# Miniprotein binders against q9bqp7, part 91

Target 1, 240 residues: q9bqp7
Amino acid sequence: VPQNWFPIFNPERSDKPNASDPSVPLKIPLQRNVIPSVTRVLQQTMTKQQVFLLERWKQRMILELGEDGFKEYTSNVFLQGKRFHEALESILSPQETLKERDENLLKSGYIESVQHILKDVSGVRALESAVQHETLNYIGLLDCVAEYQGKLCVIDWKTSEKPKPFIQSTFDNPLQVVAYMGAMNHDTNYSFQVQCGLIVVAYKDGSPAHPHFMDAELCSQYWTKWLLRLEEYTEKKKNQ

## First folded at step 9 (miniprotein)

Design Hd45
Fold by ESMFold2-Fast, scan of step 9:
Structure Hd45 (fold): chain B 240 residues (1-240), chain A 91 residues (1-91)
Amino acid sequence: as target 1 above (240 residues)
Amino acid sequence: SAEEKFAEIIEELAKVIDEYLETGDPELLKKIEELFKEALEIAKELGNEDLIELAKLALMQFKDAVETGDPDLMREVLYLLEFAVEEAQEK
């Protein structure tokens, strides 16, 4: 579907602060039906190169760790990712919510890794919140919407081991961010407009996280690619 | 009620998945699959198309997450299970 018919930005919305905006971050619950999620669309439409690199990495890890060792490794990746996002939600939530958090979650290497990024994050508007594109019929669960260095961004937190499983920088992370952005900009549960994205890659050893800022122009470019992936998914589903 | 039984099995499923994440025990993967099958069977007995689709989607996403090692897919599975409990309790 052409980008001109489904623009990422909503001309009826403003990125200016609105006095009527809620003082607490939004957390819209994820609801499901037949509508696909951003993560599922991306997983089901991986390129041949992405599939090849994933399979090569998987075989290398199995060779090093054994089948059971690889399963233990992947379960740990899931656990660390879950804990990292829970810690970030706790850190960025209002003070009262922070009183109930586990202090140990806040002292992981991943949390140490993002400290320099967090000092530049303010004006949090949404945390662990569902978005739905009403006309394109997809949903997502975004991590965070907040100001980063004064610009309102969809922020996506990523964990990474050193060395990384993938050595290439060709990832679907930018597509994930713009998909959330486009959905939120057209979701009636939200009143603001986001034009920028931020991907933060955190490291297990506490090494400084790498921020990848996406301005409005870059977001528009990736939006076009996301629309192609969504179309590919829709066509593939019709052939089931 | 059958709805309460569905919610109960989904809550057990979420606990076993959490245990799998904590331990990495591959034996838990078999138990997780069995619990998904049980949840789907209960949803079918209820004749609730929304719960049937949710159970199917969560199972497919779980399998994809395990195959790819994608933590975002796994986090989404956990949210889907939480939503399924809410839906069962409202219907």
Scores: ipSAE 0.414, ipTM 0.787, lowest interface PAE 2.4, mean pLDDT 82

Design Hd46
Fold by ESMFold2-Fast, scan of step 9:
Structure Hd46 (fold): chain B 240 residues (1-240), chain A 91 residues (1-91)
Amino acid sequence: as target 1 above (240 residues)
Amino acid sequence: SAEEKFAEIIEELAKVIDEYLETGDPELLKKIEELFKEALEIAKELGNERLIELAKLALMQFKDAVETGDPDLLREVLYLLEFAVEEAQEK
């Protein structure tokens, strides 16, 4: 159990839209990273099993592709992930005019994969937006906050390629979502409450994406695990 | 001045990182590492311990990003570099 517990939800906030809410989704820029990010905390506190599995996967890939082939593969993963997020931001931003280059990005297999999820997404409140937990001192850059099937969610878009995707990110995805949620719920740049999460795993070949919905109870369970990871990170940093 | 040279190198570093995110060209990783080493040397010349710490943190984040293939970690590096420029220009 965490020594320094803090609630994920803010009882003073509501998930209902009001007349003072911006008509354009919020996009708060991330300005200062001396405070650890969610992804940094998770990377630095991986379990021994996660580290072992990741290292085995790397060695297999290097053996199969060679050092240069592995670098090319990981570079392509970077690029595809970036383009997928850019395309989703463009699709979900109601005021953007589609450009020829944006149109080309929108034709990817990953975008085809998420079409059935996107039809259930509405009421977008934030896109590619920075969050900071002022009390727990961590930051993050979340993908999207929107209603999914009528429920306000932190939505995290993930890509998956064949063969197998990165093990580490898959295992920690729920922790990432609740960390963003807890930060946003206590960040003065935002006025609403988020109680649900959604992890969407999109596939390169256009196969239907898998949505993993997290209700408030599940989010609370993962929040406790996130607090333990944050505590572990803080302790490790002090001992360096 | 050394402060101006630091800002110029960080600005170049950010551009090369953006280019890598756009193209995925692995040759740019060598250029990024080279620019980090230059920035760290200038930070040491300036004798600013906070700036040295920020440059080291950014390099560490960059190496983690390369090892994991995670573009979010690479984007975090860009924000650390922006903060470093602000620190160098602080009166």
Scores: ipSAE 0.010, ipTM 0.425, lowest interface PAE 9.8, mean pLDDT 78

Design Hd47
Fold by ESMFold2-Fast, scan of step 9:
Structure Hd47 (fold): chain B 240 residues (1-240), chain A 91 residues (1-91)
Amino acid sequence: as target 1 above (240 residues)
Amino acid sequence: SAEEKFAEIIEELAKVIDEYLETGDPELLKKIEELFKEALEIAKELGNERLIELAKLALMQFKDAVETGDPDLMREVMYLLEFAVEEAQEK
């Protein structure tokens, strides 16, 4: 149990749309203060098992590709991820007008992979938008908030070369999603409540993406684990 | 001005990072680290503590992204660089 517990959901908020909701998805800029981000907290508090698996994967990749080949591979992972997120923001933004270059961006295998998921996504409320938890003092940049199969979700888009058919295969992704959710639910820049999460793992070869839906109960379970990671980060920072 | 020089260095840094992402050239990693260090020295000359913190965080996060292969960390590096430019222009 975390020593500094705080609720993920805000009882004063609703997930229902109201007349005050903007017609354009929110895109709140990140705060310029040096406050830890969700991704930074998770990276700095990786479990011994996660560190071991990362080092083993890295060693095998370097053995196969060489050090320079590994750096080239890693740079390509970053490039593909950047292009995938840019394409999704364009697709989900109702104000975006596609040009020839944008149309080519949309033809990637990753975008083909998520087509069946996108058909179930509607009511986009936020895209590439900053969240800040004022009480717990962390920030994040979430990918998307939209309805998935009628439920308002924080949606996180991931690229992968290996199949990830089970949520357990996504490691810290559930923690990332609930951290964004808890921050948004208590961030004064937002007026609505999110109670569900969705992790979408897209594949380079166009194979159908795996959606990992997280209901309110599952989100609450991962929220407790996120609070423990945040507490660990805070303690580590006190000793630096 | 020092603010203009800072913005120019950050613009060059962003371009070199994009070039690294496209080519995977390890020599660009050395240039990226040198540009980060140069940006930090200019930030110190400006005497802006927030700018120094942002530049340090961006460098640490860049190194962690390269170490882990985490594209979310790399994406945040680019935002931190944008913040550093805004901070320099408004201080």
Scores: ipSAE 0.434, ipTM 0.761, lowest interface PAE 2.6, mean pLDDT 83

Design Hd48
Fold by ESMFold2-Fast, scan of step 9:
Structure Hd48 (fold): chain B 240 residues (1-240), chain A 91 residues (1-91)
Amino acid sequence: as target 1 above (240 residues)
Amino acid sequence: SAEEKFAEIIEELAKVIDEYLETGDPELLKKIEELFKEALEIAKELGNERLIELAKLALMQFKDAVETGDPDLMREVIYLLEFAVEEAQEK
């Protein structure tokens, strides 16, 4: 049991639309950056096996591409991810104007890959929006909050390249999703409650994206694991 | 002002990071590191502890992003830099 346990769900909140809810998706800027982020906590508390697998993958890539080639490869992964998220934000936000760079990605395999998922997405409440858990003292930048097949979800978009896909593991992705969920549920900038998660893995060749749906029970299980990772981070920081 | 100089350096940093993402040129990593060092020196000159901490955090996360290939870490770096500009100008 985590030492600093706190509930993921807020009993004072509802997942149903409220008449006072804004018609435009929320986009709270990430501003409290001296507080650790979800991705920072997870990166700094990787398990021994995760560290081993990451080092093994990195060494394999460097052997194949060289040090400079590896850096070029990772920059391309960053660019593809950035463009994919920008395109999705544009598609899901009625107030955004498409620019030529975004339009190029709208015709990409990644966007084709998620079309069947997007058809089931509606009622967008937040896009590229900051969350903060004031009690547990962490922040995050979530991709999307919307209804998926009628259920309000924190949605996390992931890309996969062919050949040599880098992003295939959902090992820490469920922790990332529930960390955002718990923060949002207790963040005063938001008025609604999210109880479900969705991880969507999109493919460069346009193959149908794979959705990983997380119900409330599964979210609660991963929440406990996230709290343990947060405790490890806090303890590690105290020993510096 | 020193605040304007800080904002200019961070804007240049963001621009060079975008260029690195677009080109994959490893030589840009040297320029990015130099710009982070310049930003940190200006933050120290301003005596703003919050800006000093933000510059350090952004550099650390940038290095981690490059080493791991984690796009979420890189995305956070970009947003950290945008916040640092706002923080410097808002005073």
Scores: ipSAE 0.207, ipTM 0.665, lowest interface PAE 3.9, mean pLDDT 81

Design Hd49
Fold by ESMFold2-Fast, scan of step 9:
Structure Hd49 (fold): chain B 240 residues (1-240), chain A 91 residues (1-91)
Amino acid sequence: as target 1 above (240 residues)
Amino acid sequence: SAEEKFAEIIEELAKVIDEYLETGDPELLKKIEELFKEALEIAKELGNERLIELAKLALMQFKDAVETGDPDLMREVLYLLDFAVEEAQEK
């Protein structure tokens, strides 16, 4: 798909807050339909290199833990990720909407890991909210839209057992973020413009999380790659 | 009816997945896979291509989610199951 015909940013929108913006973060429900999601597109169009690395990692883990041990490991990683996202949604929701929360949820090493990032997060506009790109026909469920160090960002929270100090170590996460950004910027349920992304990798032992900030230029570069993955998905589906 | 049986199995499947997400019990994975297999057999017997498509996609997403530990993929599984229940009950 030509990049110039499908820009990531919407020139008709502003990133400035206004009086009509809701004080409570938006939480648009995911629509029931066959339009592909960002996550599905990325999973279905993994590169040969990504598939090779995933299978190599899987084989090593099974060798070390056994087949049942590997299944237990992956289910535990999944549960920790789910609980981390639930804790963050709770922390970032306005105090007036909070009734009661599990204190143990807020004590995890992952939450300790992100404390220094959360200090710079404000002006939350969306949490666990659905986005749809009107013309490119894909949907997504983003984690958070908020200001990070004064810049409005699509923020994606990740958990990891291994250090991820470089953005290249996060694999398709930059593509996921820009796909959500492009969709939100062209979704009629939203009225504002997002030009920046943030991937936050949190650690179980409480070690400081690694923030991977993506400015507008970097987002545009990853947007081009996302459009190629989307085109690949569309062509693959036509041939099935 | 077979359509109501399909909906019942998908609803049970969603409940078992929710239990798996809350407990992390890997033994539930076998039951989940069996329920997916049963749902696919019923969808094929019904000859409903839409239900077959949704069940296959949900199973594939579930397997990918479990292998990668990706919570976004798992959320999509639950979404697909909700849609399949409504398709079976209202068509």
Scores: ipSAE 0.013, ipTM 0.401, lowest interface PAE 8.4, mean pLDDT 79

Design Hd5
Fold by ESMFold2-Fast, scan of step 9:
Structure Hd5 (fold): chain B 240 residues (1-240), chain A 91 residues (1-91)
Amino acid sequence: as target 1 above (240 residues)
Amino acid sequence: SAEEKFAEIIEELAKVIDEYLETGDPELLKKIEELFKEALEIAKELGNERLIELAKLALMQFKDAVETGDPDLMREVLYILEFAVEEAQEK
């Protein structure tokens, strides 16, 4: 699909807050039907190399842990991920009830890992909020939209047991971020412009999280790749 | 009646998945697969293409999540199921 005919940024929008903006972060519920989600598109269009690496990793894990051990491992990944995202939503939400509910999660290694990143996060505008690109017909559920070091970002929180210091080690995470960004910039539920992304990789042992900041230029580059993945998904669906 | 049964099974499935995500108990995976099979059979019996499509989407996404360990795929399963309940209850 030609990138210049499907822009990531909306020239009619600004990243600055205005008097009509809600005082609390937006949380638009996801109406997840047969319209493809960002996550589904990316999973269904993995490259042959990504599929090979994933299968190789899976084989090694099963050899080390056994089939039951592998199931326990993945089950724990889901559990830890859910708790981490719930804790972050609580911390970033202005509602004290949510913060009180997640009190025990504040002492987790993952939350300790992100403390230095959270110090630079302010002006939260959306949390666990649905986005839809009406023209390109895809939906998504983003983690957070907030200012990071003064720049409005789509922020995606990831957990990892192994360090991922370079952005290329995060697979399709940059594509996920720009897909949410493009959708939000063209979603009538939102009035502002987001031009930057941030992927934060938190560690179980509390080691300092790695922030992967994406400026407008980098976001535009990944947007082109996302459009190609979306096109691939659409072609695949026509043949099913 | 049949739409009500579909909604009830999907609601139970969502409850079991929520328990799985809350406990990390892999023993619940067997119950989840059984409930998916039951829901899909009911949808097929109803002949409702929309419900069949949603049940298949939820099952495929659940399987993909388990195979990859991708928590984003897993969290969307619950939203697909919630939408399927709404669709079944409409009319």
Scores: ipSAE 0.540, ipTM 0.823, lowest interface PAE 2.0, mean pLDDT 83

Design Hd50
Fold by ESMFold2-Fast, scan of step 9:
Structure Hd50 (fold): chain B 240 residues (1-240), chain A 91 residues (1-91)
Amino acid sequence: as target 1 above (240 residues)
Amino acid sequence: SAEEKFAEIIEELAKVIDEYLETGDPELLKKIEELFKEALEIAKELGNERLIELAKLALMQFKDAVETGDPDLMREVLYLLQFAVEEAQEK
């Protein structure tokens, strides 16, 4: 299926900790150039079904909230997401203490929601860190790389106001995770191998977050789909 | 200098984006778009290809984030703006 297939895993790397691993989590800055990001590729290559569902959702929300109410709702989603990610980065950083952190960042229902997941997270290797696939020419900004229940994972934190995840992230979350994974495994700024993914959906009311674990086989399946989306993006860009 | 003017515009842009995230005020979206346009104009005057491409990327991602409600895309925009300020002020 994809014309230019490339492997997700790097046979020259290991997931075991070694002496060359950084003592503090890596935080590589995002590229300052026109190289497309994972999120941009996914947004520009949404499936016909995703486009249809997004339009239908918007129509219903605007009817309920009004034009300005919809914009306020969307900005609140951005604000809550930003605060949630900032709080998680603070909590998972080994250089921070709970007493020194902003109390408001730690009090949200979303943070309460993830408490049971956090107890199983250790060995943090990267936080809010950029990845680049030098061969396939894309970049991304991943949330976290850490061990979840003893397995090294790319971890993606999501917020949801209802049991269902936010509609824009529901269908492409696995593709996002494997795209980051494949990039990291072939990025010279990193030395380790990641073979698993974890999508954590946190809830506004503090209900227990839902973890979606992705083993190596599942990651390989989604990787093929990601390569097709990247190929579609590249073809679309040539015709512009 | 034009470099300092660019940094000032980007800092104002980031501030207005943060205000939009806090308030949801649709009038701020017009101001944000105008500030992006000014930043692009200054980057072109500087002849700095890197800043031009960075400003274009940030604007496109901002529009996509607002249209889709994608918080990951919005986070990338904010980081790109931070890097643009650093690039303009120093080498």
Scores: ipSAE 0.463, ipTM 0.776, lowest interface PAE 2.3, mean pLDDT 83

Design Hd51
Fold by ESMFold2-Fast, scan of step 9:
Structure Hd51 (fold): chain B 240 residues (1-240), chain A 91 residues (1-91)
Amino acid sequence: as target 1 above (240 residues)
Amino acid sequence: SAEEKFAEIIEELAKVIEEYLETGDPELLKKIEELFKEALEIAKELGNERLIELAKLALMQFKDAVETGDPDLMREVLYLLEFAVEEAQEK
């Protein structure tokens, strides 16, 4: 248990949220001062095993593609991820200003992969929205908050390409989700409580995406691990 | 003004990063590095500690994103640059 333990759920917020509060915006833009992000904390506190696996993957890819080929492959991973998230924001947005007009973006293999998940998603409360934990002093940009099969979830969309080039994000995906959840539950810009998470792994070839649902108990377990990573980050920054 | 010049350089930087994402051209990485250096120099000349910290953070996260292939870090870089433009334009 970390020394500066803090609860993931806010006792002052309802565990059964009603229809979306019109005073809470669908999208709050990311605004930063000198506050670490969830992704930065996780990247800077990778385990020795995660670092080892990343280096092995990099060397294997460089051997296969060459240095420049690896850079080109990496940029394509960034592009596909960006396009996938933009398409999902467009598909899920009830607001016209967030709609995407590029039909090719809306027809990718990744979007085909998530079709069966999307039919179970409703009651969207947040899209590509910034969260800040006021007490623990970290920020994040969450993908989506919506009801999945009737449960309000922080939903994180992930892409997977063959060969699967990056496995470290798989190890930390639950930590990322609960970090966003804890921040949102304590962020004054929001009024609702989220207790569940969903990680959706989409595939480039259009094969059905794999949903990984996280109930409140599982979220609480990963929250403790996130607090340890945040503590490690703070200590590491003091000593560097 | 120097604030306008900073915003222009950051907007150009964001465009070159977008071009790098679209093309995968490793030569653009050189141009991106030069634009980050320019932005940092302008922020230092302005004496604006917030802009200096934002430019440094964006550069560090960009380098980490490229090294790790982490698309979440790269998406955050783009958001940091957008925030830096907003901050420079609103004194």
Scores: ipSAE 0.299, ipTM 0.718, lowest interface PAE 3.4, mean pLDDT 82

Design Hd52
Fold by ESMFold2-Fast, scan of step 9:
Structure Hd52 (fold): chain B 240 residues (1-240), chain A 91 residues (1-91)
Amino acid sequence: as target 1 above (240 residues)
Amino acid sequence: SAEEKFAEIIEELAKVIDEYLDTGDPELLKKIEELFKEALEIAKELGNERLIELAKLALMQFKDAVETGDPDLMREVLYLLEFAVEEAQEK
């Protein structure tokens, strides 16, 4: 099946005015159908380079921390990521009151890191919301859909200990974003079209986050790579 | 009922996972694995193929999350457990 049979953008939606109601950000729960998620597909189809780098990093960490220390380290990564996303959802929700705003959320280095990005984010349409590609049969849980500097974007919030000033250093993050975008554009629970992506890499020390804006052309390029990963996943599932 | 017991075990499982995230205690990983095994046996007793599939998927993604340190996989695990509870309670 040719890759161009499944376009990222939905032409049926680009010409629909007033298709979405901007009153309250959507928060669609995941469907009760068990089908592969974006993160599952990407994890199961890691490139040879990614597998090599992961194994070398893991070996170094286990050498330094021990196996139990490595597991404690990873649990802390999970906790920090969870707290960061919870804080962002709270900050971006239009129903959040000033009196309920937790000062501890603002003292997080990660939240300090993204302050300059948040000033350019408005018109939030979805937060922590499920997407499903009806034709390609995959699901995902996206972080945010909002306008960034006037352009509607799928926004993905990432934490990192080391600088990620180039989009290429974010590995599969662009694929994750375009997979969510393609799913949303073909999901009947949504009526609008998203053509841009934004990966925001936040830092624990409060250093300014690196925004990686993805225009429509770049999204299309990563979409073809996502389709290859999805095909690889499907092939591996048949053989196992 | 077995359906109520399934929901209770999944809720306990989610609680232990939260404890693991908070403490980083590797011993909790053994408890989590035991609870997944209990949930799978209850799902099998119920004869509900959807619950069996959800529990298996959640266990696989939990193991992958711990192995890779991928926080998105871990977030999905917690989401899948919420679904399993809702499915068990929705008759």
Scores: ipSAE 0.089, ipTM 0.605, lowest interface PAE 4.7, mean pLDDT 81

Design Hd53
Fold by ESMFold2-Fast, scan of step 9:
Order: structure tokens, then C-alpha cells, then sequence
Structure Hd53 (fold): chain B 240 residues (1-240), chain A 91 residues (1-91)
């Protein structure tokens, strides 16, 4: 797909804040069921190598933990990820709705891990918000749009359990971020422009989170790769 | 109404998924599958194609999340269920 026909950035938009009105972070609900999500597109278009590595990891874990033990392990990974995202939304929201209800959300090792990153995050514009690319017909649910060290970013929060993180999250994280970015930049529910990405990998033991900043040029490079994955997904669906 | 019953089943489904995430009990996976099937039958009885497609998508993403261990897929399942409740209760 030619990048010039489907650019990641929208030249009609500015990334500058509108100072005339106090902004509340946007939280647009997921709106359509038939349009594929970013995460589904990426999962359905995993490379043969990614599939092979995932299957090997699963078999090893089942051998070590048993079938039920593996299911318990994966459910705990989901729980920790969910709680981590809920805590971050609460921390970054002006209303701080969840802080009063669940103190456990605020005291996890993952939250300790990201404290040094959060000090550099400000100007939150969207939290747990749906994005849709109206021309390319995909939808996503992004974690956060905020300024990181003065630059407006799509921020994606990831959890990693030392020593055994999920392989797919490592491989496709940049594609996920730029897919959200391109969708937001062309979504009529939003009026601003995002040109940078940030992937934050938080650790269960509280060790300092690892920030992976993506400038506009890097985002453009990954956007081209995302368009190829989206095309592959679309062709697979036509063959069903 | 059937719409109210659909919303109740989806809300129960979300609660059982939360319970599965917290406890890791494999028996809850059977309950989750039963609730998805029940929701789909109610959606079919309502003749609401949007609710049918939404419930099917949520089920497929739930299955994919469990198979891959991808927390982003699981996060989207929960939002799809919230959307299904909103759609059923839509004016």
C-alpha cells in the first residue's frame, strides 16, 4: 500500500494544545463490532517464526506447571495487566476515581516500576480511548495520549514478568503504537495531531521501567510495516 | 425484556471473567463458555444482528487471548462486553 495515499500524520491538524478551554482527557467508547481491531490484526498476521516461538514457550510452560497451572499463570498475567492499566488511568486522570476504591492497584511492583516515567508525563489528552481509521477501516483501544518530556505521544503501557515475558508484546509493540497514532490522527472524534510514540515496559519486581521513545521518523517507518500487516489481514479475510 | 435479560447475562459474563482472572480457576472457563452461548441465543431470539456479531467477536477474542496469553486481547474482550450492554440498552 503506498504510504503517500495513507499517511500516518494529518497535515490539517496541529499538535499544539488549545489553551482557550480546559481539556478533560477523552475516553471514546469502542463503537463498532465488525471492524477489525489493531490487536486482532496483529494476532491474525503473526509470522511463522512468532507462531513457532509462542508454541514452544506454551509447551515448555505446560510441562513445568501442568495444564491447570499454566491456565492459572496466564490468568494472573491478565489480572496484573488489567490492574496495571486501571491504576495508570486512575493516576493520570484528574478525577482519580479508582484511587479511593482499591489501594492494591496503587501498590503493585509494576506501579513502583513506572514512577520515574510518570514524573515526565503531563498534558494528558486521552485515556483508555477508542480510535478508528475511517479510510483504512480498523479500530483500536489506546492506553494514553500525553506529553512525555514535552512531546505529545501515544503511550503504550506493557507489563513484563522477569524472566518469561510474552513474545508477541516484544515483537509488535511499535506496530501497535503507530496503528493507534494513524487512526487517531484521522479520527473525527479527535482534533489534535500525534507524531511520537512511547512504549513503557514495566517490571513485576519493581525494577525501573524501560521507556522506548519513537520519534516521527521512526513512527513513519513502522507505519509502513503496519500497512503491510493490515493488507495481509484483509487478504486473509477475503479468502474465508 | 429480552434486551434486559441480554444485558444481565453479559454483565454476569464480565463478572465471571473477572473472577477467572483473579482466581485462575479452570472450571470458570466452562461457565464463561456457557454464558457466551446463552448471550448468543438471546441475541438471535432478539434478531439483532449487531448484538450477534458483537457477542461472536467477544468470544473469538476471548479464545484468542487465552490461547496466546495476550493481555491486550483480553482487555478488548471486556470493552466489547461493555459495548454490548450499551447497545442492548440503547434508546
Amino acid sequence: as target 1 above (240 residues)
Amino acid sequence: SAEEKFAEIIEELAKVIDEYLEKGDPELLKKIEELFKEALEIAKELGNERLIELAKLALMQFKDAVETGDPDLMREVLYLLEFAVEEAQEK
Scores: ipSAE 0.460, ipTM 0.732, lowest interface PAE 2.3, mean pLDDT 82

Design Hd54
Fold by ESMFold2-Fast, scan of step 9:
Structure Hd54 (fold): chain B 240 residues (1-240), chain A 91 residues (1-91)
Amino acid sequence: as target 1 above (240 residues)
Amino acid sequence: SAEEKFAEIIEELAKVIDEYLETGNPELLKKIEELFKEALEIAKELGNERLIELAKLALMQFKDAVETGDPDLMREVLYLLEFAVEEAQEK
């Protein structure tokens, strides 16, 4: 209902494949400027409920693992996430180049967890690629842009120890995806239009990953929420 | 030179962060913060305002990543460190 001067989709771009599109996936390097990233904006504008839930989770983990054990757990989450994304980039790249090897992570099940999703992924357009919204002044590093079941999507890969069968359980992940989408659609380094998103939650034990597909209508709804978070971030920056 | 010292300290910082990710040793967090402070001092010696901003941003995001357990923030820290080295090496 409300009019929005910052649309997620670019009316001057086609959603159809262009014959001049490169056959090799794009990998635009991150900007060296201090423009805020999507992840920074989201972290700095967490809701009171999100902060409460995060604090409750930390308290439970510290109670179970101890303070040092919690930090060891957290560092392992970072390591596994990093290696999982590097493995996926290598698998989806025609050059199959891995920056870091982790035989144990590949055997742990994350890659097995996503196998059935990967079978439906084709036409990779971008991998580990930087996006910038030139008008709204934010940047991001997206994981993947490819066709999922024939539809061009911004694909975001997540690792989890707990099942997340519903999109609402992923909190800010939909906002992250649409922020990347809106940036890419208005970034001069890219010529195509993305209208769909996909959040893939992979599991360490190899159980089947849960795909959360976001159609154009859903993306537009989350885009409105992302714009509010970006506005909150900008306002907080003025008050420092 | 100060540029070479900056590159060396950022490389050491990245190495210690990798060690922290692999071991989870909380004592490394203190060392990481000390290395960030040393990098910031060198950036000030270089008089490069952009490099000072990048070092401050990387430290802030590192602290936020550890506080929230957000792996995406941690991945961005590593990328910021790579760019800081490249920026310092301008020729």
Scores: ipSAE 0.295, ipTM 0.699, lowest interface PAE 3.6, mean pLDDT 81

